# Ledger of designs, part 8: VHH binders against Leucine-rich repeat-containing protein 39 (lrrc39)

Target 1, 343 residues: Leucine-rich repeat-containing protein 39 (lrrc39), of Danio rerio (Zebrafish) (Brachydanio rerio) (f1r6i3)
Amino acid sequence: MTGVTVCCGTVNSIKALWETRIKKTKDDLKKEKEQKDRRAVGRLTGAWEDRIILAKLKEKIVTEEGRVILRIEKEEWKTLPPALVQLSQIQEWQLHRIGLQRIPRFISSFQSLIVLDLSRNSVTEIPKEIGKLTRLRELLLSYNRVSYVPEELGCCENLEKLELAMNRDLDELPTQLSNLKKLSHLDLSMNQFTTIPDCVVNLPSLEWLDMGSNILETLPDNIHRMEKLHTLWLPRNELEYLPDNISRMKSLDTLVLSKNKLRDIPPLMEGMSNLRFVNFRDNPLTYDVTLPDLNEDVEEEENDREMFGREFMNFYIQEARKRGSQNFTSVLNVMLEGVSETA
Below, E stands for the ipSAE of ESMFold2; O stands for the ipSAE of OpenDDE; V2 stands for 0.75 times the mean of E and O plus 0.25 times the DockQ between their complexes.

## First folded at step 1 (VHH)

Design e01 (framework vhh_8h5u_2; at its last look DockQ between E and O 0.58; V2 from the best seeds 0.00; counts 0 for: pae E 6.7 > 2, unsure alone 59.3 < 65)
Fold by OpenDDE, look of step 2:
Structure e01 (fold): chain B 343 residues (1-343), chain A 123 residues (1-123)
Amino acid sequence: as target 1 above (343 residues)
Amino acid sequence: EVQVVESGGGLVQPGGSLRLSCAASGFTFSRYSYAMGWYRQAPGNQHERVAIITSGGSTNYPDSVKGRFTISRDNAKNTGYLQMNSLKSEDTAVYYCAARYWGSGYRDEYDYWGQGTQVTVSS
């Protein structure tokens, strides 16, 4: 009677294994559920936070002259909340001194945006998404930290005004900006430009340009291509000479060249009949010209600034002509005297 | 008070090298937008800019020194440098450091010049 000791031990081991597996599966399911719940709570919390933020943002919306404007001033907003995208009907951003560091990429959602004014912030980059704003008329980014302008800005076909004054490291513009056919106002003052970029010269509608307080060394020879330009600010640069073609700028009304390194004034500028305001003050011009009516005794009143206007320019040019002709005559006389002594 | 002070000038043989330093005080490179330039003045000549560097790191050189001179800066030390290689007799001049910077204020622009350092290239 060979008692088949049925190894009852194997069944218990299998049972234990199954129990462990079931426990593990239950634990895993519990963990998954907890994770889902955490995610759900996180989403709910996020949604609630978004609602609060949205409500706050809505309080910052004003309607002026039929335009929906987001206006925030002197509040600390380093970044704009994503919830802002829900207010895509906004037509103007007026965000000043809020410490904004970045223009959000979701800016492209604001298809109705006409004015983007982010002046006096800490913006370092203009996102490429800016090019999606085809209705944008004004981009104001003065007093920021923009180091480069994306080529996509050239896609803003309705842009009329661009301000980039006092952007610390800006020294070049993309060629694609010449595609801005409606751009009439451009402020590039207080930057690091060494010349007027070609893309600026090629702007067909440009009327006003400020390049003051840069490090301009030269003006482009083709500056006359700027046919509609009536105002040109070039003070506080390193210009040593003006191109002759500046005289061909028929629309030029205002030209400020104070505090440069100009040694001479192109004689052809005398023919600039439309030039009403011109300032050559604080340039090392070759000839000293005093306007006759300047009574010595008149205290350097603000009016003395007018001495460097159109009248000054004309007198200077005349003086230069006189002296230039004298130099030619003197050289000729010296040459003639030299020939007479050898005969 | 903003000051710029040049150092590193001296006597060098033709073909030699010098490194000039410009220590700026009163403003910090990290805080302000600026352009720093090196200028030289030979006897009887006008000031000539030999190098410029912007706060963004852009540099420019005239043809007279291009390939031989290198301008650089150390923001941490608030110091600009001019590395001059392959020096020629024509490079003999007083070298000046100049800084233009824009303040945080509206349209405030400031220009400062150092006292200069003599560089003499002679055999």
Scores: ipSAE 0.017, ipTM 0.491, lowest interface PAE 5.8, mean pLDDT 86
Fold by ESMFold2, look of step 2:
Structure e01 (fold): chain B 343 residues (1-343), chain A 123 residues (1-123)
Amino acid sequence: as target 1 above (343 residues)
Amino acid sequence: EVQVVESGGGLVQPGGSLRLSCAASGFTFSRYSYAMGWYRQAPGNQHERVAIITSGGSTNYPDSVKGRFTISRDNAKNTGYLQMNSLKSEDTAVYYCAARYWGSGYRDEYDYWGQGTQVTVSS
């Protein structure tokens, strides 16, 4: 049984697995010797410290709704002590605003873990050992400093919710993320993505995606492969156009595109009957279009919201079609008259 | 103050090369804070993004320049670069360097733009 890795049937993948196995064996033997020497010196002192630390940690454990939860908030814990491993039955970590700087490698000992909520800390790295947490349903790391996601996260086969908002420097995801068959909720907002990664497009169960406040210039042409996606948040990007295939997203109910650089709206979006909420506010659309029939009883703020929603979208498409046809007809008439008359 | 200043523009023959520089002051390009990009504008057109490098080091280019332009940065000199090879007449434009900052808790709505540097490709 080797470490967590992507299951791939290629010869190169098999060679990589064997090479990793050999290296790990050598590294393990070296580490065991070094640790044995260290432990011999520190056994008595460590035992007392572990008991004291363990007592403090036990005070942080609560039981709610049938779950055993480690809850720490607004108390400084830049690192978590190894003694925590003795409490491996914990099902949720709820560690907020504690200044945590890393997820310990011993996280793999917490095989009962369902929720790992480390929001609003200083975590810089997700260890590859995360892939051993096969019961994990929620990984919440918003407002941290994570800059990359290990491929081993793709082994968390029960993961349903992944939040990585506001990590500021995150700009790519491993291809193995598409192995997350149950992932339905993905928040990647406030990062530095330049496109929706292909592994996200290939998530088979994704229902909710937020990639707002990134640096998206385009959307993938195959975006329609996201057949279960009902909510797509894309405000505050640099999108100049939408792919025509967006109209094939039959489950899409909510689409937020405010504060982009969109010049036009794909005409086929007119037929998206499930699209209930759309927002085109603050885009430099080519045509200046005003809805023709505002209700006098509607508040100014409600009218403002409506001006860039679904009714606006449909009206814009109709007007763009009309104005485009008129311009072409005018050019054709001039060319035909020019051919008939000599200079 | 926070600013970026472009240099390295000029006149070049088709097929030639130029390297544009973007010197930053009042902030540092860093893996954790700023994306940096190059944009161009020909008369009568909107700005076109021709390259971006994220704080994580990923790069992106539109098809019009892919394979010919390379964005990079030198953190020691606090300077970004755009290497422009195999230049065509269509590349004639004013080129701007821009930096985007992701502010505390909310997206920073201010981008920092340089004054622009003229690139002219003509025989």
Scores: ipSAE 0.056, ipTM 0.575, lowest interface PAE 6.7, mean pLDDT 80
Fold by ESMFold2-Fast, scan of step 1:
Structure e01 (fold): chain B 343 residues (1-343), chain A 123 residues (1-123)
Amino acid sequence: as target 1 above (343 residues)
Amino acid sequence: EVQVVESGGGLVQPGGSLRLSCAASGFTFSRYSYAMGWYRQAPGNQHERVAIITSGGSTNYPDSVKGRFTISRDNAKNTGYLQMNSLKSEDTAVYYCAARYWGSGYRDEYDYWGQGTQVTVSS
């Protein structure tokens, strides 16, 4: 009998171990099924979210004058979703004032981009991938937080317009920007430039430059290299003098120098017959000069007498020359009178 | 109200050194929204810019002080400095600190100027 009890005890122990292993296997199978179900649900949810985002983006695409435009208005998009790359045929981004914080690295996929308007956002960086946009003609990044410009922007060989106004901390540009052989319009106003960069002076096609509201004390002596420049806006800087070579800028039509520290006007500027608009207002010019009585029938602007216009500029130069000669004659007369008393 | 206060001026012999400090107070500046500069006015001379430092750390100097003067800033202390070495009698002037701030747009530019500190270089 005792032998029968021992055999029954062993069988019960084996059965208990087997039942425990079966329970563990069932629990493991349940966990595996839950993981599989979670992965399937996750894939379905992600695909559904991507479809919704892509559908919303497609609704924002318009075609105007033969251009495929992505336009987002009155919505906040801190970042752009990767699903956007499925719409790489877009030729223009109009993403003004949407709270955008970064330009995505996948921008390089948008080889058809001609215009990139990201003005009035919170962009802090232009990614190096911008240099892959060889068809880009206009880059509008005014009113952002860009503190530096990547050298790869110089690879955008078709760029015609670059606007970087009001990026507060921007104080320099990479030398490679001189490779932008088609750039005709450059806005660098309301930044921290202390000089006009050499790469800007060396831009062969530049026609319009705004560097107002920077910290410019001087203009470069080689400013005349900007042979095509017709508009130069430099208000609200710290300019104390102008280089004589500014007179060699034969294309210059518009020159705004208001609210600087100019005490004189270079006499050679009298020869700048192409200047149609020149503004010297709010400068501490040495001589107080009033234009002579003009025929009122030929005066276009009442305020032309107040340090504005080519007529003011030419008259100031002539008057400064006259007063300088008179002072020299007075000094010479005093010296000659002193000598004559001893002769 | 933002105030800019200079310190560290005084009398020094030719060839000597002096360090000026410029502390901004009364308002919290964004460390990336302003430039700091040093300007001087000597008797009989016009105001001239001596040094600029941008929020990014770029510096600019006129030839008269280049290699002798160094401008720096401590953004955590909201303070700028001008280290003046190899001082000459021609460096005798009242030295002014200025901070230029850019507001939300064009027309929102603000210059905050100190009252000046006298630097005299004399034997």
Scores: ipSAE 0.345, ipTM 0.729, lowest interface PAE 3.5, mean pLDDT 83
ESMFold2 (binder alone), look of step 2: mean pLDDT 76; pTM 0.780

Design e02 (framework vhh_8h5u_2)
Fold by ESMFold2-Fast, scan of step 1:
Structure e02 (fold): chain B 343 residues (1-343), chain A 124 residues (1-124)
Amino acid sequence: as target 1 above (343 residues)
Amino acid sequence: EVQVVESGGGLVQPGGSLRLSCAASGFTFSYRSYAMGWYRQAPGNQHERVAIIYSGGSTNYPDSVKGRFTISRDNAKNTGYLQMNSLKSEDTAVYYCAADRGYSYWSPTQYDYWGQGTQVTVSS
């Protein structure tokens, strides 16, 4: 009997298996269609959303003095949409204080960019694609979270102004930045630099440098290579001395050294005839020196201007020389008297 | 939180006037401890000082704005002001308020407290 029951059971099992396979194929096809439909709807929705975003961005474009400017104010944009590449003719981005977290890699499409102002955002990296912006003249990234500058920034041959103040974790620059032959203005203040980088010292056109509020303990001996530098701002560092070669910086007009640890002023600085403003305030200078022309009456801010100016610097150098000479003479006299006593 | 906040910027025609305000919080302006200055930055230009008032009440202005701009402060309201008259297109810039110890510097790194800025646009 078993043979008849097995034959009927086999036929029913084949039918059930066939029906199961048909159902599974239909379910699989339905799932595949739903995935394709979701992707198609996603693409259609994305294209429509891109049109809306692009329309919003077009409203933020202004033309001033023949320049095409993208200006975003009083709005939060954590990232910029790829649809923005359709506006690649933009020459200036004014996107400060918008909460921007990332410079898009598609920035390389903006070959007409002359000014990129992304100051006071939350940018953590400069993409290597920045190096494709060969027309860029100004890169403003102060008050961000940048810890690393890509070597490709050295390819921005027309760059005249670079601002990287208050990025806090930034402590070095790539050597390729020395390729920025037109760079005249550099702000590296409020970072973690322990020295002025060699690539900065080798910038042939640098006129203005701010490295205040870093951790500079020394200035490089080759600082005099910055022959065009007119303004050097170094307040709130840890400088204990200045190299003699600072006296060879013939273009230097403004030198701010306030709030350092300077104990002396190099005597060769007396020859720096182009210095109009020099500030030594809040340094532990060895000699207490006051200019005789300073009026120390009731005005506190006049007293707060002590230890600045070329006149103060020259007078201090002269007084330090006189006091040092007197001390040497006293030592010599003691030695001569000692010889007489021992005889 | 220790900060200064600027306000009063806007669009004005050439020859017009604007009054900027600088509100301090977390510290007090006084004639004995703080100088207060106004600085501006136009696109492509360095920061420049346009006015400073020292702790003793003396003021200083560059030739570009002398006679047109007036700086003042109200210690009771803990607020500084910049009155700008006879505005020119060249005055178009973001204006910043800074408080310092009376030093005449052009860079914001020299100031104890620094504001976020307010836009002034002079155009017809």
Scores: ipSAE 0.000, ipTM 0.187, lowest interface PAE 14.0, mean pLDDT 78

Design e03 (framework vhh_8h5u_2)
Fold by ESMFold2-Fast, scan of step 1:
Structure e03 (fold): chain B 343 residues (1-343), chain A 123 residues (1-123)
Amino acid sequence: as target 1 above (343 residues)
Amino acid sequence: EVQVVESGGGLVQPGGSLRLSCAASGSIFSGYSYAMGWYRQAPGNQHERVAIITRGGSTNYPDSVKGRFTISRDNAKNTGYLQMNSLKSEDTAVYYCAKVYRGSSWYPDYDYWGQGTQVTVSS
């Protein structure tokens, strides 16, 4: 404890120095507290943002007919926030027309999903994680930009409905799609298919197929393997003929073939007893035939049903057979012209 | 690898003629539902369609080239051609051959789109 011998002037100088140091220490402590408060506020802000996002998402959840639904309408969500995984109990996503660009890979966390409606978005890829959704019954991806379907979609063993209409770059499906034993409804219209894929023909439960507005040139000879198919929509394709085995499709009641390149109707189709609705409109059929007037009460508007119905189909088949026979007889008579009958 | 290769471009004076050729590896243009198309891109512009020909031989041209350009194809060789007559400075562009799907808008398949051939019309 060395005592410093100081006069009044030096004591005042020392006092001023210590007052300056005390002030600096108080200022430094104040700055440290402000930094801690700012960091605490920053952490709180992040946590509050996550809570706000979750609160907003919870507001979009509705329960209808015992189903937990996430419904987003009139809002733009280009991506789905990871916070959504906290709501993994959701059974249905109704997210059409929200500008969605990606199906998140965390979709695999949504094991309760039954319906996934992502139609009219900008989705370019179905992630392989979709195959983890074993309870999924409906996948609606029409009006997107999907160019490739992952083979893992074949693992969605409860899938009953698949809609992929208007995915402009889609021209093939993975062979594993034939594993979808419960699939009854398939919409592949407005794509780039040149044939009905073998995996589609091999779907054992398919009841409804739309492949209209593709570039189908032929139908497969094994088309009759679709034993349960009752509705087949093929308008606006490039079909020039139908395979005879189409007549073996025992369940088929609706067949739409309008706006193709068909020149004839297979005669065996006359035997299709279950076919109720068939449309051949806007095809270059070889023979110009119209349904006959059956009575005087038939309205002129009945002519607007030209090339439509099973009655038209059967009448065309009969007339084509008759006119073909007449033409053959005429050719034969010309070839035999001048040949006398000699005993 | 499926490849489309354009050739026949070059420098030509106004009023001159050029014949462009499109050779495809494999049969990418062989389907009846597919068409062959020629497109061009001038600096600062998007791609412009200049001609389409279907397998059956039906053709389509915009007014800017109608009567001056003629598209043709050899289905056996999977080759296409664009005969360009009465060339104008406005025809200066990179010319591309593409596989085209039959839709209302004649959608080109960019996976079957060539590297392009430069056509320059200048005196």
Scores: ipSAE 0.000, ipTM 0.096, lowest interface PAE 20.3, mean pLDDT 79

Design e04 (framework vhh_8h5u_2)
Fold by ESMFold2-Fast, scan of step 1:
Structure e04 (fold): chain B 343 residues (1-343), chain A 124 residues (1-124)
Amino acid sequence: as target 1 above (343 residues)
Amino acid sequence: EVQVVESGGGLVQPGGSLRLSCAASGFTFSSWSYAMGWYRQAPGNQHERVAIIYSGGRTNYPDSVKGRFTISRDNAKNTGYLQMNSLKSEDTAVYYCAAGRYYGSDYLRPYEYWGQGTQVTVSS
């Protein structure tokens, strides 16, 4: 048993504690540096990956006819990478059949975009940001899954061509599309439209309209408001009659009505002198009318021998009027005969 | 501007071959609804169709070129072709590419888009 304490032990104890704290601080700083270096490496790797993606995208850019085009072929891109925004000078996107599921909201950054071709993809939505593309002339979205068109598309004031064929569930358009004052070409075929929308009828520059393979039951009485329309394609609908005002469409030279439910041709259509191509095939027309064989010079007999011209239309109208008049006279005679028996 | 542009025309000897190309711009042949045809016009003659290819790949030819000409389409390149074999002096013409929507047999004419033509001359 010793009963003495040593003062030198206090100095050595303090030194040992300081050495321990210094070592712990150095180890903590080393761990912090390793974590910062790891984060820096992660940031460098991400920047490197973005640079690789951007380089790959630049390889897909071609210049044709003075236009900068992004063309992607035979690759699957379900979404477009944000790095694409660095290539905002692109004037055309040619992105067919790449499995694209959405148009990115950053599309608004592509102020130089003139043509947006996204046909044969799986796009379900046109983003509101589309309305920022004031230079856009062509929007091609046929063979997608678009069920709704945003009203902001009406802000694309330079739009000349809109293709929305085969979106299957599309049945309406926003009224704001009537603001597309330069729109000359509209394809709404193979959708679920039951009528031609008023906004379409009010398009002042529309020259070409395809609404074939919809569920059109009637044409609007104001159809003649499409004063510049020269081509109207309406095959495979449910049309049972045509409005008289179709005869007032002075620019109309091509009218396809095949595979509808038409039982008659409006007599006023006989005055449509500009109508050069008209097709009534596969309609349950009341009268069986055969034209003389005037197509001997046509090599396409297996594909177009049944095409009806204005000559067929006029001949049918004349024959229907003649036979209708005869039927009316017969009915009137029966009525007069009945009255004479009872009077 | 929406257009089709022909190339590959030229001078060839009788019995020779040429391949014409039709490059579409402003629309795509990958749109399944498009049919493409080749037409020709010699001086003093009307336009004559020499080939058509429908959206599904079906083809049609008049007897004058059947077995000698083959129409094809590469939708990925947005280009149509006319392979012309066993060329004769009577094949001398300006050849035009035409393209338009096809609704079964309802829409063989009119085509929406016509090229400016490419000259083919068959002579010794």
Scores: ipSAE 0.000, ipTM 0.208, lowest interface PAE 12.5, mean pLDDT 79

Design e05 (framework vhh_8h5u_2)
Fold by ESMFold2-Fast, scan of step 1:
Structure e05 (fold): chain B 343 residues (1-343), chain A 123 residues (1-123)
Amino acid sequence: as target 1 above (343 residues)
Amino acid sequence: EVQVVESGGGLVQPGGSLRLSCAASGRTFSYSSYAMGWYRQAPGNQHERVAIITSGGSTNYPDSVKGRFTISRDNAKNTGYLQMNSLKSEDTAVYYCATKYGWRSDYYPFDYWGQGTQVTVSS
């Protein structure tokens, strides 16, 4: 019977086709589930990685004197992870000597930042996003590799302290820094400055300035515009003279000029009654004058503080005046005696 | 920033004693790592060194106060002291506390100075 066998074979073929479809649908569904689970596992793994890094960062947060501080010590962090933006309430970063190579552009998210201490790292660039930190009071970037200061730093109008010592390639500052009307402390020591920038001279609140170990050959004639400056540190420069207008700096109480090339002291400095400490050590001053006796029991570094104090400065000015006047009078007397003898 | 504040000044009779305190504050400041000194300035006089204590703990005094004044510090309290005994009229001055960071160059003098505290020795 071939008709009956063909009909029975067709039913078995349909059943086999349905079983094949069911198996294929199960396999496709299994593959879709495995792909979905694999993608879900990947997302979960990423979320756990972010959670782990955030937990590590939270362990570094301390509260001291009512300030929320991120402090990292004795660990290497070449870069800061983006997960850190979840902690944007941080008011202070204490991240010195962690091998940091870059200030992240997401720093702009940290609107609560008051202190940014990144000293003794390997930072090469201050990002323009720094200008978004309008609450920032202290920026400490000494002992880094910064060669350029962005003009946007001038937007940090609450900045009170800026430290940029030992960045080696710094030789100028943007004029916009004159917008820092609250800046009272500026450290530019151990850089390549050949002059005190005009923007620095025009800072109305500046009280403390260190420009030691630069290449300063002269001080600006308008230095007296720094009316509030109490402390001026200029050791290890190339200064050959001081402008007379330095005597008009009425707030100046500390002046360090050691290891320069000064040959004279402006006589008008004798009127600087507020100078409590002045240091002229290691300058080729024209006249040798006797210093007040120091106690021989001082530590070695104190013995190196010869040629200091307002008494020394006044003695030098008076002695220079006497010797100059006496030389002129002696020459005049010799000439007059010669003329009298001839007449 | 490091802030230095003197206290303990006042009026005392000759032969009396006063103890001056110097409280320092700042994020990274520790007296164990830094030198501290006392200076004084009387009307008509230049400033003069009264006492120094180095980061290593060595002390130094001029002959005018040697044996009468003692400089010390409490590193745990971040406070320096000047104990002044057998006070004389010549000790009348404004007394200033100064401190120096040990990581600064040796050509840099004291980094921070207080505003001063008045000591008057009179009967």
Scores: ipSAE 0.000, ipTM 0.221, lowest interface PAE 13.9, mean pLDDT 79

Design e06 (framework vhh_8h5u_2)
Fold by ESMFold2-Fast, scan of step 1:
Structure e06 (fold): chain B 343 residues (1-343), chain A 123 residues (1-123)
Amino acid sequence: as target 1 above (343 residues)
Amino acid sequence: EVQVVESGGGLVQPGGSLRLSCAASGFTFSDYSYAMGWYRQAPGNQHERVAIIYRGGSTNYPDSVKGRFTISRDNAKNTGYLQMNSLKSEDTAVYYCAARHWSYGSRYEYDSWGQGTQVTVSS
C-alpha cells in the first residue's frame, strides 16, 4: 500500500457515532440472550423474605473507580424491595434488562445517586420522587413504556444526560425541564413527538439532540435559540421543509435529516460555515442534482463530492437557485406573452 | 472493529470472468458513513483502486477497467461484490477489499483492508 498519513489531532466524531450505533445493535442481541437466562433464574428462585433479599442485594454492590454501584444481571426483578433503602449510599444503579415494571417511590432516599440506568425494562411511570435526586447526572430510561415525564424531573439541576428513546406513548415534556441548566445530551428518538418542545428549545447547554423516528412535521421557528447545539439527529420523521432560522444555529456541525419528506433545502444554509456533516438522503428533493465529474486519480477530491456533506448541500442550493431562476423567467415570459397593455 | 474478508479469486483465461466477494463485519452497508472499494496490486507495482461504491450508491472506476468491472453490494447479506468481465493478462494482481469511513472534511479514512485474493489471467 502507498502510505498516506492523515491526522487532525482529534478522533473522528462521525466514526465514534457509527461505532456506537453498531455496538448498540450487537449489544441488543447479546442482552436479549442474557435476559432469557435471567428469566429462568428468577422463576427458579421464587418468593423472598426481607432479610434474605437484603443479603442478596448486598452481594450485588461493587465499588469501581471509587463509585458505589448496585449492579443486577441475569436475574428478573419486576419490583425493587423496600429493604433496598438500607443501602442508600449507592451512587449508581445499573439495572438494565431485569424486567423492572416500577421505579419505587423510596428512590428519594438515594440522594447520593449520580447515574440511574433503568434502560430496556417495562417501566410505565417516573415517580415525582425522582426530583429529590439533586446529585443525579445521568438518567437512562430508553426502551421502557413511559407515557409522561413528571414536572419534578426539572428539580434534578445537575442532570447532564437524559435518554428516553423508545417510550412509544411519549409525546410531550413538562415546561419545567427548561430548569435543567446543565443538560447537554438528550435522546427522545422513537417516540410520538410532533414537534420539538419549547422546553427543549430553551435548554441553554444542550449540545446533542436525537429526535429521530418521531412524527415531526415541522421544526420550530425559534430553533436557533439552541446556541450550543452541535449535533441534531432527525432521521425518519415527516418534515416537509426546514425553517430559515436553522441557518442561524452557529454551533451546528452535524445535521441528519435522512428519510423525511423534504422537497427543498433553505438557501440560507449555504452560509452555515460550521456545518461539516449533513445528510439529506431519502428525501423527495425537487431537483435531480448530479455532482461534477471527478479526476479518477484524486481520491480526496472524489470523496469531497459525494452525495452528503456541506459540498453536496451547497452545490444543490446553487443548482436549485440556477434552475429556479431559469424556470421563473420562463414562467414570467409566458405570463407576459398573455398580457399586454392596450394603446 | 471493522473487518472485511475477500473470496472468489482464481485462475482464468483471457476474456473470462470472475466474481469477487467481500464479507463485512463490524459495520453494515446500510450505514451512511461507509463506502466500499476494491484495490489491486500487481508484482512490483503500487496499489491502485479499481472500483468504489460510495454510501449514496454512486460508483467510480478508472479507465483501465471501466465497462468491464462492476461493483455492487447486497445489504441483506452484508456483502460487496466485484464482477470482472473480459479479463486481460494485465488484470493479474492480488485484489483487496477496503472499507472507507467518512471523515470530517468529506475525506475517507481506510478502517480495514482484507488479506487479498489472487486473480491470475493467463493461457
Scores: ipSAE 0.000, ipTM 0.122, lowest interface PAE 17.5, mean pLDDT 78

